# Designs tried in a protein design chat: VH-VL binders against S-adenosyl-L-methionine-dependent tRNA 4-demethylwyosine synthase (TYW1). Part 30

Target 1, 149 residues: S-adenosyl-L-methionine-dependent tRNA 4-demethylwyosine synthase (TYW1), of Arabidopsis thaliana (Mouse-ear cress) (q8rxn5r50to198)
Amino acid sequence: GKIFFISQTGTAKALAQRLHELCASNDIAFDIVDPHSYEPEDLPKETLVLFIASTWDGGKPPKNGEFLVNWLGESAEDFRVGSLLLSDCKFAVFGVGSRAYGESYNAVAKELSSRMIGLGGLEMIPVGEGDVDDGELDRAFQDWCDGVI
Short names: E, the ipSAE of ESMFold2; O, the ipSAE of ESMFold2 at other seeds; V2, 0.75 times the mean of E and O plus 0.25 times the DockQ between their complexes.

## First folded at step 17 (VH-VL; framework fv_nivolumab)

Design r14f (from r12d with light chain W94L; at its last look DockQ between E and O 0.93; V2 from the best seeds 0.00; counts 0 for: pae O 3.4 > 2)
Fold by ESMFold2, look of step 17:
Structure r14f (fold): chain C 149 residues (1-149), chain A 121 residues (1-121), chain B 107 residues (1-107)
Amino acid sequence: as target 1 above (149 residues)
Amino acid sequence: QVQLVESGGGVVQPGRSLRLDCKASGFTFSRYWMHWVRQAPGKGLEWVALISYDGSYKYYADSVKGRFTISRDNSKNTLFLQMNSLRAEDTAVYYCAKRSPYKWFSGFDYWGQGTLVTVSS
Amino acid sequence: EIVLTQSPATLSLSPGERATLSCRASQSVSDYLAWYQQKPGQAPRLLIYDASNRATGIPARFSGSGSGTDFTLTISSLEPEDFAVYYCQQYDNLPLTFGQGTKVEIK
């Protein structure tokens, strides 16, 4: 399995490390992946993918994830890709955002979920919605982890 | 078993309209991009249009742009082709076609039997 | 629009002979090329996809080769049921296009 972190300030990366440790303690092996160094054309080979993604100002992804996010968007609208590319892939997404951004709240996580579904992926649980400003991020993340496992 | 069944063909005068239906069964229709392909009598195959699995993306051959509209109803497993402002050169057997089930588009593995549209004055 | 030109237009052969059909693209289509067989009154049947891969249920006597702009369908030893029209199709770019067909007929 793979855990992708899409992070500007390190919060999503830290949560990915916590998830990795939790999975390892339950004998579930995952690789933590910086999407900057990941070849998106390998994604159809994955059977289990977890995303922890932050949203930055204007609803855009942090730089380390922008190529993967853009590739997913282009692929979902490409006739040669269609809706079957990721049909063997289960996934889940946790978003790290702030309600102070209004409609941009967790936009990257919501886009990832939409694109993965459009490419045939099986969403394990609804998008987890974390808010860095409300003091409940850790609880939201733990609840999401419990649902994934 | 995969089946595609076209209907709605007939004889119509130039400038008129027809709607073609394609009823699908034997596969998860709502996961597949669908296509229309036509063949004029005694001639070769001509691709007409495609529609994405959810209907959000459509693309048309230049010969039919602005006159034909592809659509789908996933709750009824049905693909549609609305043909307006019909011309004599639209006379053809119209097929609906399903892409192969491979992860990448690799041709059309199932076709309907076709329905004949004749545009004649 | 990518134009596919098939040659010859008609190929007159006897059962047991080898058939070689050509498809040339007006620009590179990489390996994104399919071959279909069509008999009168029937829908086309997929034979070859991605230039060289045989579709499910297609006999081993059918093979495809080529890449880029020049593609070949070979039928190693013609059977009576192989006399039909053959079309190539590219799916590298929209609009999708077919060649004009090669008729393989009994001599």
Scores: ipSAE 0.374, ipTM 0.750, lowest interface PAE 2.6, mean pLDDT 90
Fold by ESMFold2 at other seeds, look of step 17:
Structure r14f (fold): chain C 149 residues (1-149), chain A 121 residues (1-121), chain B 107 residues (1-107)
Amino acid sequence: as target 1 above (149 residues)
Amino acid sequence: QVQLVESGGGVVQPGRSLRLDCKASGFTFSRYWMHWVRQAPGKGLEWVALISYDGSYKYYADSVKGRFTISRDNSKNTLFLQMNSLRAEDTAVYYCAKRSPYKWFSGFDYWGQGTLVTVSS
Amino acid sequence: EIVLTQSPATLSLSPGERATLSCRASQSVSDYLAWYQQKPGQAPRLLIYDASNRATGIPARFSGSGSGTDFTLTISSLEPEDFAVYYCQQYDNLPLTFGQGTKVEIK
């Protein structure tokens, strides 16, 4: 399995490391992946993918995830790809955001979920929605982790 | 097994409207982009339109843009083609077509038997 | 749009003969090309996809070759049921387009 972190300030990366530790303690092996170093065309080969993604700069993905997110968007709108590309892939997404952004609240996580579904991925649980400003981020994350595992 | 059954064809006058239905079974309809293809009597095949699996993306041949609307209802496993402002050149057998199940589009592996639309005065 | 030109328009052949059908694209379509068979009063049937792969249930006498702009469908030994119209189709770009067809008829 793979855990992708899409992070500007390191919060999503730290949460990905916590998820990795939790999975390891349950005898579930995952690789933590910086999407900057990942070739998106390998994604159809994955069978289990977890995303921890922050939303930045007007609803845009942090730079380390920009290429992967754009690739997913382009693929989902390509008639040659269709909805079967990721049909062997289970996934889940946890978003790190702030409700102060209104419509942009966790926009990257919501886009990731939408694109993965559109390409045939099987969403394991609804998008987890973390808010860095409400004091409940750790609880929201732990609840999401419990649902994934 | 996979089945596609078109209905709604008939004889209509130019300028009128007609809706075609395509009922699908034997595959997970909601996962597949769907297409309409037509064939004028004695002529070749002409691709008409496509719709994405959830209906969020649609694309039309220039010959029908602005007059035809493709849509779908995944809860009923049904594809639709709303045809407005019909012209004589729209006279054809209309097929719905399913893309092959491969990860990339590789042609249409199943077709309906077609429904005839005749546009004449 | 990408224009597909099929040749010849008509092949008049006898059972047992080899049929060679050509499809030429106005620009490269890589290997994103399919071949269909259509008999009178029937919907088209997929024969070949991605230029050279036989679809499920298609007899071995049908083969496809080519890439880029020049494609060939070969029927190694015609059976009575093979007398039909054959269409090529590209799916490299929208709009999807078909060739105008090659009719294979009994001599």
Scores: ipSAE 0.306, ipTM 0.744, lowest interface PAE 3.4, mean pLDDT 90
ESMFold2 (binder alone), look of step 17: mean pLDDT 93; pTM 0.950

## First folded at step 19 (VH-VL; framework fv_nivolumab)

Design r15a (from r13f with heavy chain R31Y; at its last look DockQ between E and O 0.73; V2 from the best seeds 0.00; counts 0 for: pae E 5.4 > 2, grease 19.2 > 18.9)
Fold by ESMFold2 at other seeds, look of step 19:
Structure r15a (fold): chain C 149 residues (1-149), chain A 121 residues (1-121), chain B 107 residues (1-107)
Amino acid sequence: as target 1 above (149 residues)
Amino acid sequence: QVQLVESGGGVVQPGRSLRLDCKASGFTFSYYWMHWVRQAPGKGLEWVALISYDGSYKYYADSVKGRFTISRDNSKNTLFLQMNSLRAEDTAVYYCAKRSPYKWFSGFDYWGQGTLVTVSS
Amino acid sequence: EIVLTQSPATLSLSPGERATLSCRASQSVSDYLAWYQQKPGQAPRLLIYDASNRATGIPARFSGSGSGTDFTLTISSLEPEDFAVYYCQQYDNTPLTFGQGTKVEIK
């Protein structure tokens, strides 16, 4: 399996490390992946993918994930790909955001989930929605992790 | 067993409208981009339109753009083609076609039996 | 739009003979080309996809070859049921387009 962190300031990366440790303690092997160094055309080969994604400036993905997020969007509009590209891939997404963003609250995580589903991915649990400003981020993340395991 | 059944064909005069339905079964309809293909009597095949799995993307052949509208209702496993401002050259058997089940589109592996639309004065 | 030109328009042959059908694209379509068989009063049947792969249930006497702009459908030894019209179709770009057909008929 792979855990992708999409992080501007390191919060999503730190959560990805926590998830990796939790999975290892349950004998579930994952690679932590910085999407900056990942070839998106390899994604159809993955069978299990977890995303920890923050939303930045105006609903944008952090720079390290921008290419992957854009690639998913472009693939969703390609009739040759259709809705079957990721049909062998199970996934889950946890978003790191702030309700101060209004409509952009966890926009990247919601976009990732929508694009993965539209390409045939099998969503294991609903998008986890973390809020860095409400003091409940750790609890939301732990609840989401419990659902993934 | 994959099955596609077209209906709604008939004889109409130029300038009038007609709606075609395609009822799908035997596969998960909501996973597939769907297509209409037509064939004038004694002539070759002409692709008409496609629609994405959720209806958010639609593409049309130039010959029908602005006159035809493709749509779908995933809760009823049904594909539609609304044909307005019909012309004699729209006379054809209209087929509903399913793309291949592979990750990449690899042709149309299932077709309906077709429904005949005749536009004549 | 990508134009597919099939040749010959008609091919008159006897059972047991080899049929060679050509499809030429106006620009490269990579390997994104399919071949269909159609008999009178019937919907088309997918024979070959991705230029050279046989669809499920298609006999080995049918083979496809080519890439880019020039494609060939070969029927190694014609059976009585193979006399039909054959279409090539590209799916590299919208609009999806078909060739005009090659009719394979009994001599």
Scores: ipSAE 0.503, ipTM 0.796, lowest interface PAE 2.0, mean pLDDT 91
Fold by ESMFold2, look of step 19:
Structure r15a (fold): chain C 149 residues (1-149), chain A 121 residues (1-121), chain B 107 residues (1-107)
Amino acid sequence: as target 1 above (149 residues)
Amino acid sequence: QVQLVESGGGVVQPGRSLRLDCKASGFTFSYYWMHWVRQAPGKGLEWVALISYDGSYKYYADSVKGRFTISRDNSKNTLFLQMNSLRAEDTAVYYCAKRSPYKWFSGFDYWGQGTLVTVSS
Amino acid sequence: EIVLTQSPATLSLSPGERATLSCRASQSVSDYLAWYQQKPGQAPRLLIYDASNRATGIPARFSGSGSGTDFTLTISSLEPEDFAVYYCQQYDNTPLTFGQGTKVEIK
């Protein structure tokens, strides 16, 4: 399995490290992956993928995830890719956002989920919605982790 | 067993409209992008239109843009082709076609029997 | 639009003979090329995908080769049921296009 972090300030990366430790303590092996160095064409080979993704200015992905997010968007609208590309892949997404962004609240996480589903991925649980401003981020993340494991 | 059954063909005058239906069974229809392909009597195959699995994306051959509308109802396992402003050159057998189940598009593995549309005065 | 030109237009052969059908694309389509068989009154049947892979249930006497612009369908030993029209089809880009067909008929 792979845990992708899409992080501007390190919050999503730190949560991905916590998830990795929780999985290891339950004898579930995952690799933590920085998507900036990941070849998106390898994604159809994955059977289990977890995303921890923050939303940055204007609803945009942090730079390290920009290529992967854009690749997913372009692929979901390409007839040669269609809705079967990721049919062997289970996934889950946790978003790190702020309700201060209004409509852009966790936009990257919601976009990732939509694109993965459109490419045939099986969503394990609903998108986790973390809010850095409400003091409940750690509880939201732990609840999401409990649902994934 | 995969089946695609077209209906709604017939004889119409130029300028009129017809709607074709394609009823699907034997596979999970909502997983698949669907296509219409036509063949004029005694002639070759011509791709007409495609629609994404959820209907959010559609593309048309230039010969039918603005006149034909592809749509689907996943709750009824049905693909549609609304054909307006019909012309004599639209006379053809119309097939609905399903992409192969491979991860990448690799041709059409199932076709309907076709329904004949004849446009003449 | 990518034009596919098939040759010959008609191939007259006897059962047991080898058939070689050509498809030439107006620009490279990589390996995104399929072959179909069509008999009178029937829908096309997928034979070959990605230039060289046999579709499920297609007999080993059918084989495809080529890449880029030049493609070949070979039927190693014709059976009576193989006399039909054959189409190549590219899916490198929209619009999807078909060749005009090669008719394989009994001599």
Scores: ipSAE 0.351, ipTM 0.746, lowest interface PAE 3.2, mean pLDDT 90
ESMFold2 (binder alone), look of step 19: mean pLDDT 93; pTM 0.943
ESMFold2, look of step 20: ipSAE 0.124; ipTM 0.658
ESMFold2 (binder alone), look of step 20: mean pLDDT 93; pTM 0.943
ESMFold2 at other seeds, look of step 20: ipSAE 0.253; ipTM 0.699

Design r15b (from r13f with light chain T94R; at its last look DockQ between E and O 0.05; V2 from the best seeds 0.00; counts 0 for: pae E 7.6 > 2, placed apart)
Fold by ESMFold2 at other seeds, look of step 19:
Structure r15b (fold): chain C 149 residues (1-149), chain A 121 residues (1-121), chain B 107 residues (1-107)
Amino acid sequence: as target 1 above (149 residues)
Amino acid sequence: QVQLVESGGGVVQPGRSLRLDCKASGFTFSRYWMHWVRQAPGKGLEWVALISYDGSYKYYADSVKGRFTISRDNSKNTLFLQMNSLRAEDTAVYYCAKRSPYKWFSGFDYWGQGTLVTVSS
Amino acid sequence: EIVLTQSPATLSLSPGERATLSCRASQSVSDYLAWYQQKPGQAPRLLIYDASNRATGIPARFSGSGSGTDFTLTISSLEPEDFAVYYCQQYDNRPLTFGQGTKVEIK
């Protein structure tokens, strides 16, 4: 399996490390992956993928995830890849955002989920919605982890 | 068993409209991008239009753009082609076609039997 | 749009003979090329996808080759049921296009 972190300031990366430790303690092997060094064309080969993704300026992905997120968007409009590309891939997404940003709250995580589903991915649980500013991020993340495990 | 069954063909005058239906069974219709292809009598195959699995993306051949509308109802496993402002050159057998089940598009593995549309004055 | 030109238009052969059908694209389509067989009154049947892969259930006497702009369908030894019209089709770019067809008929 792979855990992708899409992070501007390191919060999503830290949560990905926490998820990795939790999976290991339950005998579930994952690699933590920085998507800037990941070839998106390999994603159809993955069977289990977890995303921890923050939302940045204007609802856009942090720089390290921009190529992967854009690739997913472009693939959704390409008739050759269609809705079957990721049909063997199970996934889940946890978003790191702030309700102070209104409608941009966790926009990247919601886009990732929508694109993965549109390419045939099997969503394990609903998008987890974390808020960095409300003091509840750790509990929201733990609840989401409990649902994934 | 995958089945695609077209209906709604007939004889109409130029300038009139018809709607074609394609009923699908034997596969998960809502997972597949779908296409219409037509063939004029005694002639070759011409691709007409495509629609994404959820209907959010559509693309048309230049010969029909602005006159034809592709749509789908996934709750009824049905693909549609609304044909407006019909012309004599639209006379053809119309097929609905399913992409192959591979991760990348690799041709049309199932076709309907076709429905004949004849546009004559 | 990408034009596919098939040759010959008609190929007159006897059972047991080798058929060689050509498809030329007006620009490169990489390997995104399919071949179909169509008999009178029937829908087309997928034979070859991605230039060289046989579709499920297609006999080994059918083979495809080529890439880029020049493609060939070969039927190594014609059977009576192989006398039909054959179409190539590209899916590299929209609009999807077909060749005009090659009719393989009994001599």
Scores: ipSAE 0.413, ipTM 0.788, lowest interface PAE 2.7, mean pLDDT 91
Fold by ESMFold2, look of step 19:
Structure r15b (fold): chain C 149 residues (1-149), chain A 121 residues (1-121), chain B 107 residues (1-107)
Amino acid sequence: as target 1 above (149 residues)
Amino acid sequence: QVQLVESGGGVVQPGRSLRLDCKASGFTFSRYWMHWVRQAPGKGLEWVALISYDGSYKYYADSVKGRFTISRDNSKNTLFLQMNSLRAEDTAVYYCAKRSPYKWFSGFDYWGQGTLVTVSS
Amino acid sequence: EIVLTQSPATLSLSPGERATLSCRASQSVSDYLAWYQQKPGQAPRLLIYDASNRATGIPARFSGSGSGTDFTLTISSLEPEDFAVYYCQQYDNRPLTFGQGTKVEIK
């Protein structure tokens, strides 16, 4: 499996490392991947993918994940791409956001889940919604991790 | 019709520099990762470098790391390879290459004709 | 880095004969392996991707098989235009690597 972190300030990256350590403690092997070094056309070969994604820059993905997020959006709208492109891929998404953003709260994580589903991906659990401002981010993340494992 | 055309090869002395160009047409160049592959005379193929669609990510083979720089100009549909501190072992035909935009998991479906670089001591 | 070892280095055969080319990876690449044909003075031509799928326009006499570490390219009945060098290439991990090649030549 792969754990992708989409992070501007390092929060999502740190959570990805915690998830990786938790998976290793349960004898579940994952690779942590920075998506800016990942060619998106390889995504259909993945069978288990975990995303930890922050929302940045007025609802936009952090720079390290922009290419992957845009690629998914373009693929979901391309008539030459089948709706089953990712049909062998199970996935889960945890969002790192702030309710101070209003309608942009965890927008990237929600968009990512929607596009993965539109390409045939199998969502394991509902999008995890973390809030950096409410003091409960770690609990929300732990609950999401428990659901994934 | 996808076309890739390399240029800039030639004969140079060791320690000198060359820049290779690869002009692209027939596809939206700015959406695709690009690669350089080389082949020494009478030898096999060696992957050299890659660059992301916007140039923000680059990766090099250990044999050229620190000496070669891959870059691109999307407004001119051109891929570049700046080769510094050239050595005799860099003598090769250099190809630019890409994966098909409509074939997942494919190898390199599109290649240029290659340009010869000869480094003669 | 994943090393691909091709065998034999040279395969001397006549038109109409069956050619069997081997590629062995130093670690598993699953099925992320391609085969190329290269004729003198030309760029490589993709024949097979994902170990067993023929690229568009490739004749049915070319077939690929295998997974993990052991892969085979088969040319069921050699045509005069098939005498060339053949390379395997993995795209499972970076750096991307090629085998050293198998030359198929006229006996």
Scores: ipSAE 0.038, ipTM 0.660, lowest interface PAE 7.6, mean pLDDT 87
ESMFold2 (binder alone), look of step 19: mean pLDDT 93; pTM 0.942

Design r15c (from r13f with light chain Y32W; at its last look DockQ between E and O 0.92; V2 from the best seeds 0.00; counts 0 for: pae O 2.6 > 2)
Fold by ESMFold2, look of step 19:
Structure r15c (fold): chain C 149 residues (1-149), chain A 121 residues (1-121), chain B 107 residues (1-107)
Amino acid sequence: as target 1 above (149 residues)
Amino acid sequence: QVQLVESGGGVVQPGRSLRLDCKASGFTFSRYWMHWVRQAPGKGLEWVALISYDGSYKYYADSVKGRFTISRDNSKNTLFLQMNSLRAEDTAVYYCAKRSPYKWFSGFDYWGQGTLVTVSS
Amino acid sequence: EIVLTQSPATLSLSPGERATLSCRASQSVSDWLAWYQQKPGQAPRLLIYDASNRATGIPARFSGSGSGTDFTLTISSLEPEDFAVYYCQQYDNTPLTFGQGTKVEIK
């Protein structure tokens, strides 16, 4: 399996590391992946993918995830890739955002989920919605992790 | 097991409209991008239009752009082609076509039997 | 758009003979090329996909070759049921296009 972190200030990366440790302590093997160094055309080969993704002003992805997110968006409109591309891939997404951003709240995580589903991915649990400003981020993350494990 | 059945063809005058239906069965219709292909009598095959699995993306051949609208209803496993401002050159057998089940598009592995549209003056 | 030109337009052969059908693309389509067979009054039938792979249920006498701009369909020994029209189709980009067809008929 792979855990992708899409992070601007390191929060999503730290959460991905916590998820990796939790999985390892439960004998579930995952690799932590910086999407900056990942070739998106390899994604159809994955069978289990977890995303921890932050969103900031404008609803844009952090730079390290920009290429992967753009690739997913472009693939959704390409007849050659179709809706079967990720049909063997299970996934889950946890978003790191802030309700102070209004409509942009966890926009990247929601877009990732939508694109993965549209390419045939099998969503394991609903998008996890973390809010860095409400003091409950760790609780939301733990609840999401419990659902993934 | 896979079946595609077109209907709605007929004889119409130029400038009129017609809607074609394609009823699908034997596969998970809502996961597949679908296509229309036509063939004028005694002529070759011409691709007409495609629609994404959820209907959010559509593409048309230049010959029909602005006149034809492709759509789908996944709850009824049905693909549609609304044909407006019909012309004599639209006279053809119309097929709906299903892409192969591979992860990448690799041709049309199933076709309907077609429905004839005749546009006569 | 990508134009596919098939040759010859008509191929007159006897059963048991080898048929060689050509399809040329106006620009490279890599391997994104299919071949179809169509008999009168019937829908097309997929024979070859991705230039050289036989579709499920297609007899071994059908083979495809080529890449880029030049493609060939070969029928190693014609059977009576193989006399039909054959089309190539590219799916490298939209609009998807077909060749004009090659009719294989009894000499």
Scores: ipSAE 0.411, ipTM 0.775, lowest interface PAE 2.6, mean pLDDT 90
Fold by ESMFold2 at other seeds, look of step 19:
Structure r15c (fold): chain C 149 residues (1-149), chain A 121 residues (1-121), chain B 107 residues (1-107)
Amino acid sequence: as target 1 above (149 residues)
Amino acid sequence: QVQLVESGGGVVQPGRSLRLDCKASGFTFSRYWMHWVRQAPGKGLEWVALISYDGSYKYYADSVKGRFTISRDNSKNTLFLQMNSLRAEDTAVYYCAKRSPYKWFSGFDYWGQGTLVTVSS
Amino acid sequence: EIVLTQSPATLSLSPGERATLSCRASQSVSDWLAWYQQKPGQAPRLLIYDASNRATGIPARFSGSGSGTDFTLTISSLEPEDFAVYYCQQYDNTPLTFGQGTKVEIK
């Protein structure tokens, strides 16, 4: 399995590291991946993928995830890829956002989920919606982790 | 088992409209991009249009662009082709076609038996 | 748009003979090419995908070869049920296109 973090200030990265430690304590092996260094054409080979993703300025992904998010969008609209490319892949997404963004609240996490579903991925649980401003981020994250594990 | 059933064909005058339906069963219709392919009597196969799994992307052959509209209703497992401004050269058997279940598009593994559209004055 | 040209238009052969059908693309389509068989009154049947892979349930006498612009369908020893029209089809880019067909008929 792989845990991708899409992070600007390190919050999503820290949560990904925490998830990795939790999985290891339950004898579940994952690799933590910075998507900046990941080749998106390898994604069809993955059978289990977890995303921890921040939303930034104007609903945009942090730069380290920009290429992967764009690749997913382009693939989801390509007839040659279709909706079957990721049919062997289970996934889950946790978003790190702020309700101060209004309609852009966790936009990157929602886009990732939509694109993964469009490519045939099996969503394990609904998108986890974290809010850095409401004091409940850790509870939301823990609830999401419980659903994944 | 996978089944595709076209309906709505008939004889119409040039300039008129028809709508074709394709009812699908035996597979998860909402996962598949769907296609229309036609064959004029005694002629070869001509690809007509495609629609993405959720209907958000559509592409048409130049011969029908602006006149035909492909659409789908995933709640009813039905593919549609609205054909407006019909011409004599649109006379054909119209097939709906399902791509193979491989990760990449690898041809059409299931076809309907087709519905005949005849455009004649 | 990518034009596929099939040759010959008609191939008249006897059962047991080898059939060789050609499909030439106007530009490279890599391996993204399929072959179909069509009998009168029936929809096409997928034979070969990705230039050389037999579809499920297709007999070993059917084989595909080629890449890029030049493709071949071979039927090593014709059976009575193999007399039909054969089409190639590219899926490298939209619009998807078919060749005009090769009719394999009994001599």
Scores: ipSAE 0.402, ipTM 0.768, lowest interface PAE 2.6, mean pLDDT 91
ESMFold2 (binder alone), look of step 19: mean pLDDT 92; pTM 0.935

